# Ledger of designs, part 24: VH-VL binders against DNA-3-methyladenine glycosylase 1 (mag1)

Target 1, 206 residues: DNA-3-methyladenine glycosylase 1 (mag1), of Schizosaccharomyces pombe (q92383)
Amino acid sequence: TKAEIHLSGLDENWKRLVKLVGNYRPNRSMEKKEPYEELIRAVASQQLHSKAANAIFNRFKSISNNGQFPTPEEIRDMDFEIMRACGFSARKIDSLKSIAEATISGLIPTKEEAERLSNEELIERLTQIKGIGRWTVEMLLIFSLNRDDVMPADDLSIRNGYRYLHRLPKIPTKMYVLKHSEICAPFRTAAAWYLWKTSKLADYTK
Short names: E, the ipSAE of ESMFold2; O, the ipSAE of OpenDDE; V2, 0.75 times the mean of E and O plus 0.25 times the DockQ between their complexes.

## First folded at step 18 (VH-VL; framework fv_dusigitumab)

Design M03 (from H04 with heavy chain S31D E57N G59Y; at its last look DockQ between E and O 0.41; V2 from the best seeds 0.00; counts 0 for: pae E 5.5 > 2)
Fold by OpenDDE, look of step 18:
Structure M03 (fold): chain C 206 residues (1-206), chain A 123 residues (1-123), chain B 111 residues (1-111)
Amino acid sequence: as target 1 above (206 residues)
Amino acid sequence: QVQLVQSGAEVKKPGASVKVSCKASGYTFTDYDINWVRQATGQGLEWMGWMNPNSGNTYYAQKFQGRVTMTRNTSISTAYMELSSLRSEDTAVYYCARGEYDFWSGYYGMDVWGQGTTVTVSS
Amino acid sequence: QSVLTQPPSVSAAPGQKVTISCSGSSSNIGDDYVSWYQQLPGTAPKLLIYDNNQRPSGIPDRFSGSKSGTSATLGITGLQTGDEADYYCGTWDDSYSAGWVFGGGTKLTVL
């Protein structure tokens, strides 16, 4: 792929990493889920194992009136006790309500609108919502909107990836990641994928 | 070398409890889940649940809800599975298995297994 | 009774190829990656295939995995006597009663 070629051509470190990990296999979303759904999933998944989060999420989906994912209006009007019964904490319920309101007001765009907004625009727009940080939006960009040039520099796995890549004695800062990942453009998402994969390599050490 | 070493065989009476241990070595204990799987004689594998050693969070199969407790001691890289109210049907080999999760792909699976612990429930 | 369905047994002569099927639904195989485990007689299960078609280190290329829709397949070429074992597919089920699920297991006999 173009991404593999680009990354392999950056320097010997990247060339080695690409070779060790192998072919780029992005987890691309084939479903056109609305941004508010993805954000709700992200919030639900916070501080939880992904599979546990999925269980909560599935219970949440099952309480919908029409068998579809609850609408923003349904979420806004949903009883606190019902949401608690799904397994959401009070904090997460508050965030879900905020997401619902933000969607209704138009702050959270539709999928169609989101596709026309830049990464920076979406980050600026969505981080205004309670419980939604930059990292969450970056995950949305990568996994929901399939953006190719996203580097989640705050991600601990990414930072550890650069520790591995550059054989650093300590985990680098976010700023280090941002600086050194500039050359990965316009394929920073692929770069992030490879960095995530470093922890799976046989010679990976903490 | 990554390995899981389990405690020895147990013989219990109906109604009693059994606690099986699983000691991890060769890797960072808190970076992976510990799953528990049992297998009755001549039968297939049955998943019981998982425990995350870092947070202590657990998820149990519905069948074992209320009877199983999965815990850990991080200082000695050891996981525990306690099953209460034992029945004859609980007679099986119990395995611990390391659970791996891939954030990017969403993959989850068990890549390293203990040697198994035979638990016999008989009156 | 298992959520995932496997044939109870398969057999072939040494050197031949065998396939073991694993059938599930959209809430398990359809949504998640499939793993395969080999269990030799009297031993603990061993991971054979992960991510539908990936082999862990030490697993020979005689073993292969594939997934299509809600079904998965384990392939074994150049069958050896040492391959005689039980084989289990497994994956995560995202149904209401969520959890890891195994197939019923397939006994492979080398003739």
Scores: ipSAE 0.179, ipTM 0.733, lowest interface PAE 1.6, mean pLDDT 92
Fold by ESMFold2, look of step 18:
Structure M03 (fold): chain C 206 residues (1-206), chain A 123 residues (1-123), chain B 111 residues (1-111)
Amino acid sequence: as target 1 above (206 residues)
Amino acid sequence: QVQLVQSGAEVKKPGASVKVSCKASGYTFTDYDINWVRQATGQGLEWMGWMNPNSGNTYYAQKFQGRVTMTRNTSISTAYMELSSLRSEDTAVYYCARGEYDFWSGYYGMDVWGQGTTVTVSS
Amino acid sequence: QSVLTQPPSVSAAPGQKVTISCSGSSSNIGDDYVSWYQQLPGTAPKLLIYDNNQRPSGIPDRFSGSKSGTSATLGITGLQTGDEADYYCGTWDDSYSAGWVFGGGTKLTVL
């Protein structure tokens, strides 16, 4: 891809990383899903390891007997204890209810509408929702909206990725990631994916 | 040298339980899911569920809800699958398999398999 | 039975090509990644293909995978007698009983 060529041409560290990890193959399971679905997946993932979050999200997806993800109206009216049984905390349940209400009101756009909005417009609008921070909107931009140039700089896995990439003695700051990822533009989403993948490399722990 | 080594064959009576162990070596046990898959003689593969060794979280196939329990002991890098209320249809080879679904990449597949544990249920 | 449909058997001569199909639906192959497994007689399954078309280290390039719509295909070129095995596709199914599913398996005979 253009992203793989761009990244592997930046320096020796990026060339090595792209070669070790292989082809850029992001999770595409959410690309056809509405924004509120990805926001819920991202909320499930807040402050949890990926595997625990995935279990919660899969249980939530399975609530409906017809194989459809719960609608915003169904979430608005859903019993608290049903959501607790999936594994959501009370605070996350509040966020899910807020996402449902915001989707019904139109504050959270449909996927079709969102495709016409900029990253900045979506971040400004959606971070006003209780329980939805910048990271959560960045997940929407990456996984549902397929935006190519998004760097979730405060993500611990991404920051650890730069520790590996640049052989740093400790996890770098958000600001370090923002500065050093500038050369990855306009493919910072692919860069983030590769940085996350460092956790799977044989020499990750040195 | 990544490998999964399972406990030996079991013969059980209907109504009993069986607990199969799966010891991991050559990798960090808590970094990967453990799946359990069974295969009756002459039949295909049947997924039973997965367990996250780091958190202990599980996801069971609906067919086995209420009869299967998947656990682990992280200090000895060992996963366990217990199947209760055994019946003759549960006669199969039971495999553990390492795999991962992850947020950023999606699914990697079940890349390392145990050798299998034969469970025979008969009177 | 099996949510994913595979032909029960295929056969070909040494050196030939063979393909093995795996048919599913929008709730599985259509939305999720496909993996393929080889099971030699009397052994555990072995991963051949993950992420639709990626080969793990040590799998030769004569094994290939592809996906189109709700169907996936395993291709084997330069067929060898050692390739005689059962082959399974696998993926996540997000329908009614949500869970991982395997195809029914395809027996490859090398004549």
Scores: ipSAE 0.126, ipTM 0.564, lowest interface PAE 5.5, mean pLDDT 87
ESMFold2 (binder alone), look of step 18: mean pLDDT 91; pTM 0.939

Design M04 (from H04 with heavy chain E57T G59Y, light chain Y96W; at its last look DockQ between E and O 0.42; V2 from the best seeds 0.00; counts 0 for: pae E 4.7 > 2)
Fold by ESMFold2, look of step 18:
Structure M04 (fold): chain C 206 residues (1-206), chain A 123 residues (1-123), chain B 111 residues (1-111)
Amino acid sequence: as target 1 above (206 residues)
Amino acid sequence: QVQLVQSGAEVKKPGASVKVSCKASGYTFTSYDINWVRQATGQGLEWMGWMNPNSGTTYYAQKFQGRVTMTRNTSISTAYMELSSLRSEDTAVYYCARGEYDFWSGYYGMDVWGQGTTVTVSS
Amino acid sequence: QSVLTQPPSVSAAPGQKVTISCSGSSSNIGDDYVSWYQQLPGTAPKLLIYDNNQRPSGIPDRFSGSKSGTSATLGITGLQTGDEADYYCGTWDDSWSAGWVFGGGTKLTVL
């Protein structure tokens, strides 16, 4: 791919990482889903390890008895106790309700509308929703909208990826990631994927 | 060498419990889920659930909810599956398998399997 | 009854090719990735294919996977007697009580 070639050419650290991890193979499961679905998946993942977040999200997907993801109207009207049983905190439940209302009102765009908006337009627009921060919108950009140049610098797994990549003694800050990932443009989404993949390497905790 | 080694065969009476162990070696134990899968003689594979060794968080298949408990001891890289209220239908080979379904990459598959533990439930 | 449907058996001659289907729905194969497993007689399952079409290291390229709509296919070319085994597809199913599911299995005979 163009991304693998670009990253491999940046320096010896990136060249080694791309070789160790192998082919770029991102998660495409949300590629055809509406934005509100990915925003809910991202909310489930806030402050949780990915496996716990997947369990919560999959329980939520299964609430509807017609075999389809809950509609915004169903979410708006859903009992608090049902959402707690999935594993959502009270604060996350408030966020889900806000996402539902914002989807009904049109503040959260359809997939088709979102494809015509820039990354910055979506970030500015959607972070106004209570409980939706930049990281959550970045997940939408990456996984639903397939944007190629997104670096979720506040993601713990990405920061730990730079610890590995640059052999740092401590997990670096968000600002370190923002600065050092500039050279990965225009393929920062692929860079983020490789940084996350460091968690699968045998020497990860060195 | 990446390996999962399971405890030995068990014979149990109906109503008892069984606890199967699965010791991991050759990889970072906390970086992958442990799945439990069973197979009755001449039958297909049946997923029972998974456990995240880092946090201890679990997700159980509906069929086993209330009867299965999955745990681990990270200091010895060992996962456990306990199945209670045993019945004859629980006679099977029980496998542990590493793998994950996760946010960034989707699924990696269950790429390393234990050798299996035969559990026989009979009076 | 498995939510993922596989033919119970398939057969082909040595050197030929065979395909094994795995039919699901929008709640599993349609929206999630598929993996395939080989189980030789008397042994534990072995991963052949993950993420629909990726081979783990050590799996020869005569094993291939693909996915179209709500169906997945395992392809095996250059059949060898050692390929006689049971083959299972697996994926995440996000319907009523979300969880991992396997297909019912397909017994491959090399005649």
Scores: ipSAE 0.102, ipTM 0.600, lowest interface PAE 4.7, mean pLDDT 87
Fold by OpenDDE, look of step 18:
Structure M04 (fold): chain C 206 residues (1-206), chain A 123 residues (1-123), chain B 111 residues (1-111)
Amino acid sequence: as target 1 above (206 residues)
Amino acid sequence: QVQLVQSGAEVKKPGASVKVSCKASGYTFTSYDINWVRQATGQGLEWMGWMNPNSGTTYYAQKFQGRVTMTRNTSISTAYMELSSLRSEDTAVYYCARGEYDFWSGYYGMDVWGQGTTVTVSS
Amino acid sequence: QSVLTQPPSVSAAPGQKVTISCSGSSSNIGDDYVSWYQQLPGTAPKLLIYDNNQRPSGIPDRFSGSKSGTSATLGITGLQTGDEADYYCGTWDDSWSAGWVFGGGTKLTVL
């Protein structure tokens, strides 16, 4: 792929990593999910194993009246105890309510509108919502909107990825990642994927 | 070489508890989950749950909720599974297995298995 | 009884091809990646296929996996006597009581 070619051509470290990990396998979403749904998934996943979070998320989906994902209005009006029964913490419930309100007000765009907004615009817009940080939006950009040039620099796995890539004695800072990942453009998402993969390599040391 | 080495066979009375150990080597212990799977004689595989060695977080199968406890000692890269209130039906070979999670794809699976620990529950 | 359904047994002569099916639902095989495990008599299970169709290092290309809808299939070509074993499919189930689930297992006999 173009991404593999680009990354492999950056330097010997990237060339080695790409070769070691193998082919880039992006998980492209073919489903048209609304941004507020993805943000709710992201909130559900905070501080939890993803599969465990999925259980909560799926329980949440199952309580819908029409078999579809609950609408923002449904979420806004949903009983606190019902949401707790799904497995959400009180903090996460507040975030879900905020997401619902933000969607109703138009702050959270539709999928169609989101596709016309830049990464920076979406980050600026969505981080205004309680419980939604930059990392969460970056995950939305990558997994929902299929953006190719996103580097979650504050992500611990990404930072550890650069520790591995550059054989650093300590985990680098966010700023280090931002600086050194510039050359990965316009395929920073692929770069992030490879960096995520480093923790699974045989010679990876923490 | 990645491997999981389990503790030896156990014989227990009904109502007792058993604690099986699983020592990991050849990889970063805290980067993978440890799953526990059992198999009664002549029967299929039954998933019991997993433990994340980094956080200590556990997720148990509903069937074993309240009876199983999965723990770890990161300093010696060892995971433990304790099953209480033992019954004859708990007689089985118990396996630990390394769990891999791919954040990007959402894949989860077990790729490395211990040799198994036979637990016999009899009066 | 198992969430995933496998045939209890399959058999074939050496050199032939066999397939083992694994049937599930939208909450498991339909949504998640399928793994296959080989268990030789008296031994621990061994990962044979992951990500529906990927082979771990050391697994020969005689073994293949596929998934379609809510079903998965393990294929074994050039059957050898050493392939006689129990085979299990497994995946994550995203139902209300979420967890990893195995098939009931298939005993492969080499005639």
Scores: ipSAE 0.493, ipTM 0.830, lowest interface PAE 1.1, mean pLDDT 93
ESMFold2 (binder alone), look of step 18: mean pLDDT 91; pTM 0.943

Design M05 (from H04 with heavy chain S31D Y108T, light chain D32Y; at its last look DockQ between E and O 0.50; V2 from the best seeds 0.00; counts 0 for: pae O 4.0 > 2)
Fold by ESMFold2, look of step 18:
Structure M05 (fold): chain C 206 residues (1-206), chain A 123 residues (1-123), chain B 111 residues (1-111)
Amino acid sequence: as target 1 above (206 residues)
Amino acid sequence: QVQLVQSGAEVKKPGASVKVSCKASGYTFTDYDINWVRQATGQGLEWMGWMNPNSGETGYAQKFQGRVTMTRNTSISTAYMELSSLRSEDTAVYYCARGEYDFWSGYTGMDVWGQGTTVTVSS
Amino acid sequence: QSVLTQPPSVSAAPGQKVTISCSGSSSNIGDYYVSWYQQLPGTAPKLLIYDNNQRPSGIPDRFSGSKSGTSATLGITGLQTGDEADYYCGTWDDSYSAGWVFGGGTKLTVL
């Protein structure tokens, strides 16, 4: 637990947070999945609570009776109403179609290809896809590509995590998060995980 | 103290329905999913489905799709599982159990279980 | 037929060690954290191990868990007669209609 040791050693605030939240245990379900699968999971999660987003994503995974995630070609050709029945908005359906098209064309790399690309290269390349912002690519970096040093600084839950951590009167800016998370390197992904978990703590306040 | 307390034993005839209640206390009911798991005598645990008490959203195991309905009443922190068209093979102990899904952490195990409700289906 | 495979029984004398295996696939144990449940005769299951190897408060450290690939293992050292129970592994599965799956259970007998 290099990340837990590093974070616990930063200051009294981080020491307390790591102790309250407990062991670092990230969602590993996408570690072996292709980038387009995680991008779709991230799109499902845009502006939704975790449980609602998960229900949508699970319904989408279950479309095929053979237990395999829909292929890019199947998604490209999928009826709009099938995706609506899963719970995707029309805007998110457009994003899913764009992800499928970009995967077929090679703009979205395979997992093997992505392992050779930097975080910055992936962000620059993939954010040109309609409906895919920086946050969505950061989810790919964290959950599918297992990059250890990613801080989604504009994420509302993470910004609220710093409000909790530093006992701030208001939600801090993206810039505050970027600056104050520098000391968390090279484990900023674990730091993000702990910050996200703050809303589950008994003494969490708005 | 975190607790799940279930309704009492039921005896039913084939073709009837049963509705089991599960009352939560000692935690915020809407923060955790409620799972339903059954166990026939001398058999293993069989997952039936989950229910999100905040939204009412459910996911049912395929075996029970069409026969099971999971609901809740948030004002009294109570979950319900109704199984219809009962058969003799539905004779089992039915448990409710608390669990959670988290985008960043994934699924957690079922950390709190009800005491179980015996349902006997006989003619 | 359980999605997760456990031996139907194991036994050992008081003070000894046993292990209980749980074999699954990439769609369950391979991708998801494993939990273990102890069920004493006539009682509800009780969470024994979560997140592959973590113990809830009140569970003695002679219970341990591990995971490798698509298999998980529960270890029990210093066996006591009170450990006689059925033991189940459980995890999430997403290969078909997504949901929880359990092993078939392992009956532990303490001589």
Scores: ipSAE 0.653, ipTM 0.829, lowest interface PAE 1.4, mean pLDDT 91
Fold by OpenDDE, look of step 18:
Structure M05 (fold): chain C 206 residues (1-206), chain A 123 residues (1-123), chain B 111 residues (1-111)
Amino acid sequence: as target 1 above (206 residues)
Amino acid sequence: QVQLVQSGAEVKKPGASVKVSCKASGYTFTDYDINWVRQATGQGLEWMGWMNPNSGETGYAQKFQGRVTMTRNTSISTAYMELSSLRSEDTAVYYCARGEYDFWSGYTGMDVWGQGTTVTVSS
Amino acid sequence: QSVLTQPPSVSAAPGQKVTISCSGSSSNIGDYYVSWYQQLPGTAPKLLIYDNNQRPSGIPDRFSGSKSGTSATLGITGLQTGDEADYYCGTWDDSYSAGWVFGGGTKLTVL
């Protein structure tokens, strides 16, 4: 792919990483999901192992009467205790409610509208919502909107990826990641994917 | 060499319990999930559950909820699956299999399998 | 009965190509990578394809995988007698109780 060619051509470190990991294989669903769904998923996943997050999320999905993901209105009106029973913390429940309200008000755009907005526009717009940080929006950009040039620099896995890539003695800062990932443009999402994959390599050390 | 080695065949009576072991070698035991999959004679694969050796966290298929227990001993890189209240329908070959979760791709596959343990339930 | 649907059997002569389909839904194949497993008679399953179309080390390029929407396909070219086996598709499912789901299996007979 163009991304692989670009990254492998950056320097010897990237060339090696691309070679070790292999083909770029993004996990992209063909099904269109609304931004508010992805944001809820992201919030659910915060500070949790993926399996635990998925369990909570699945319980949440099962509350829907129609077998569909709960609508913003349903979430807005959902009983706090029911959400707690799903496993959401009070903080996350507040965030989910905020996401629902923001969706109803139009602050959180539809999938169609989101596709017409830039990464920066979406980040600026959505981070106004309580509980939604830049990282959360970046996850939306990557996994829901399939944007190709996103670097979640604040992500611990990404930072550890650069630790590996540059053979650093310590985990680098967000700023380090931002600086050194500029050359990965316009394929920073692919770069992030490869950085995430570093933890799976045989010579990876914690 | 990465491998999973399971305990030997078991013969049990209805109502009894069986505990199958799965010893891992050739890799870091705590880095991968252990899945349990069974297969009755002439039938397809049936997933039973997963166990995270690092945390001990488990997830069971609904069919086996309340009847299956998956555990591990990290000091000897061994996973265990205990199935209680055995029925004739539980007669099958039981496999342990190494699984992986990827942040980008999710659950990708079971890349290493044990040789299987035959469990026979008969009166 | 199986969450994922496979044809119960396929057959072809040596040297020919066969395809095995696997159909699911948005909560499994639609959202997660598909893996394929080969099970030779009397043996444990073996990972044949992962991440929809990737081959583990040792798997010949005669084996291929693809995914489109909520369906996956295993392709086998240059069919050999040693390919006679049962083949299962598998993926993660988060529709109800999150966990792995398998197809019902396809018996491949080499004529």
Scores: ipSAE 0.041, ipTM 0.638, lowest interface PAE 3.5, mean pLDDT 90
ESMFold2 (binder alone), look of step 18: mean pLDDT 92; pTM 0.946
ESMFold2, look of step 19: ipSAE 0.604; ipTM 0.800
ESMFold2 (binder alone), look of step 19: mean pLDDT 91; pTM 0.944
OpenDDE, look of step 19: ipSAE 0.031; ipTM 0.641

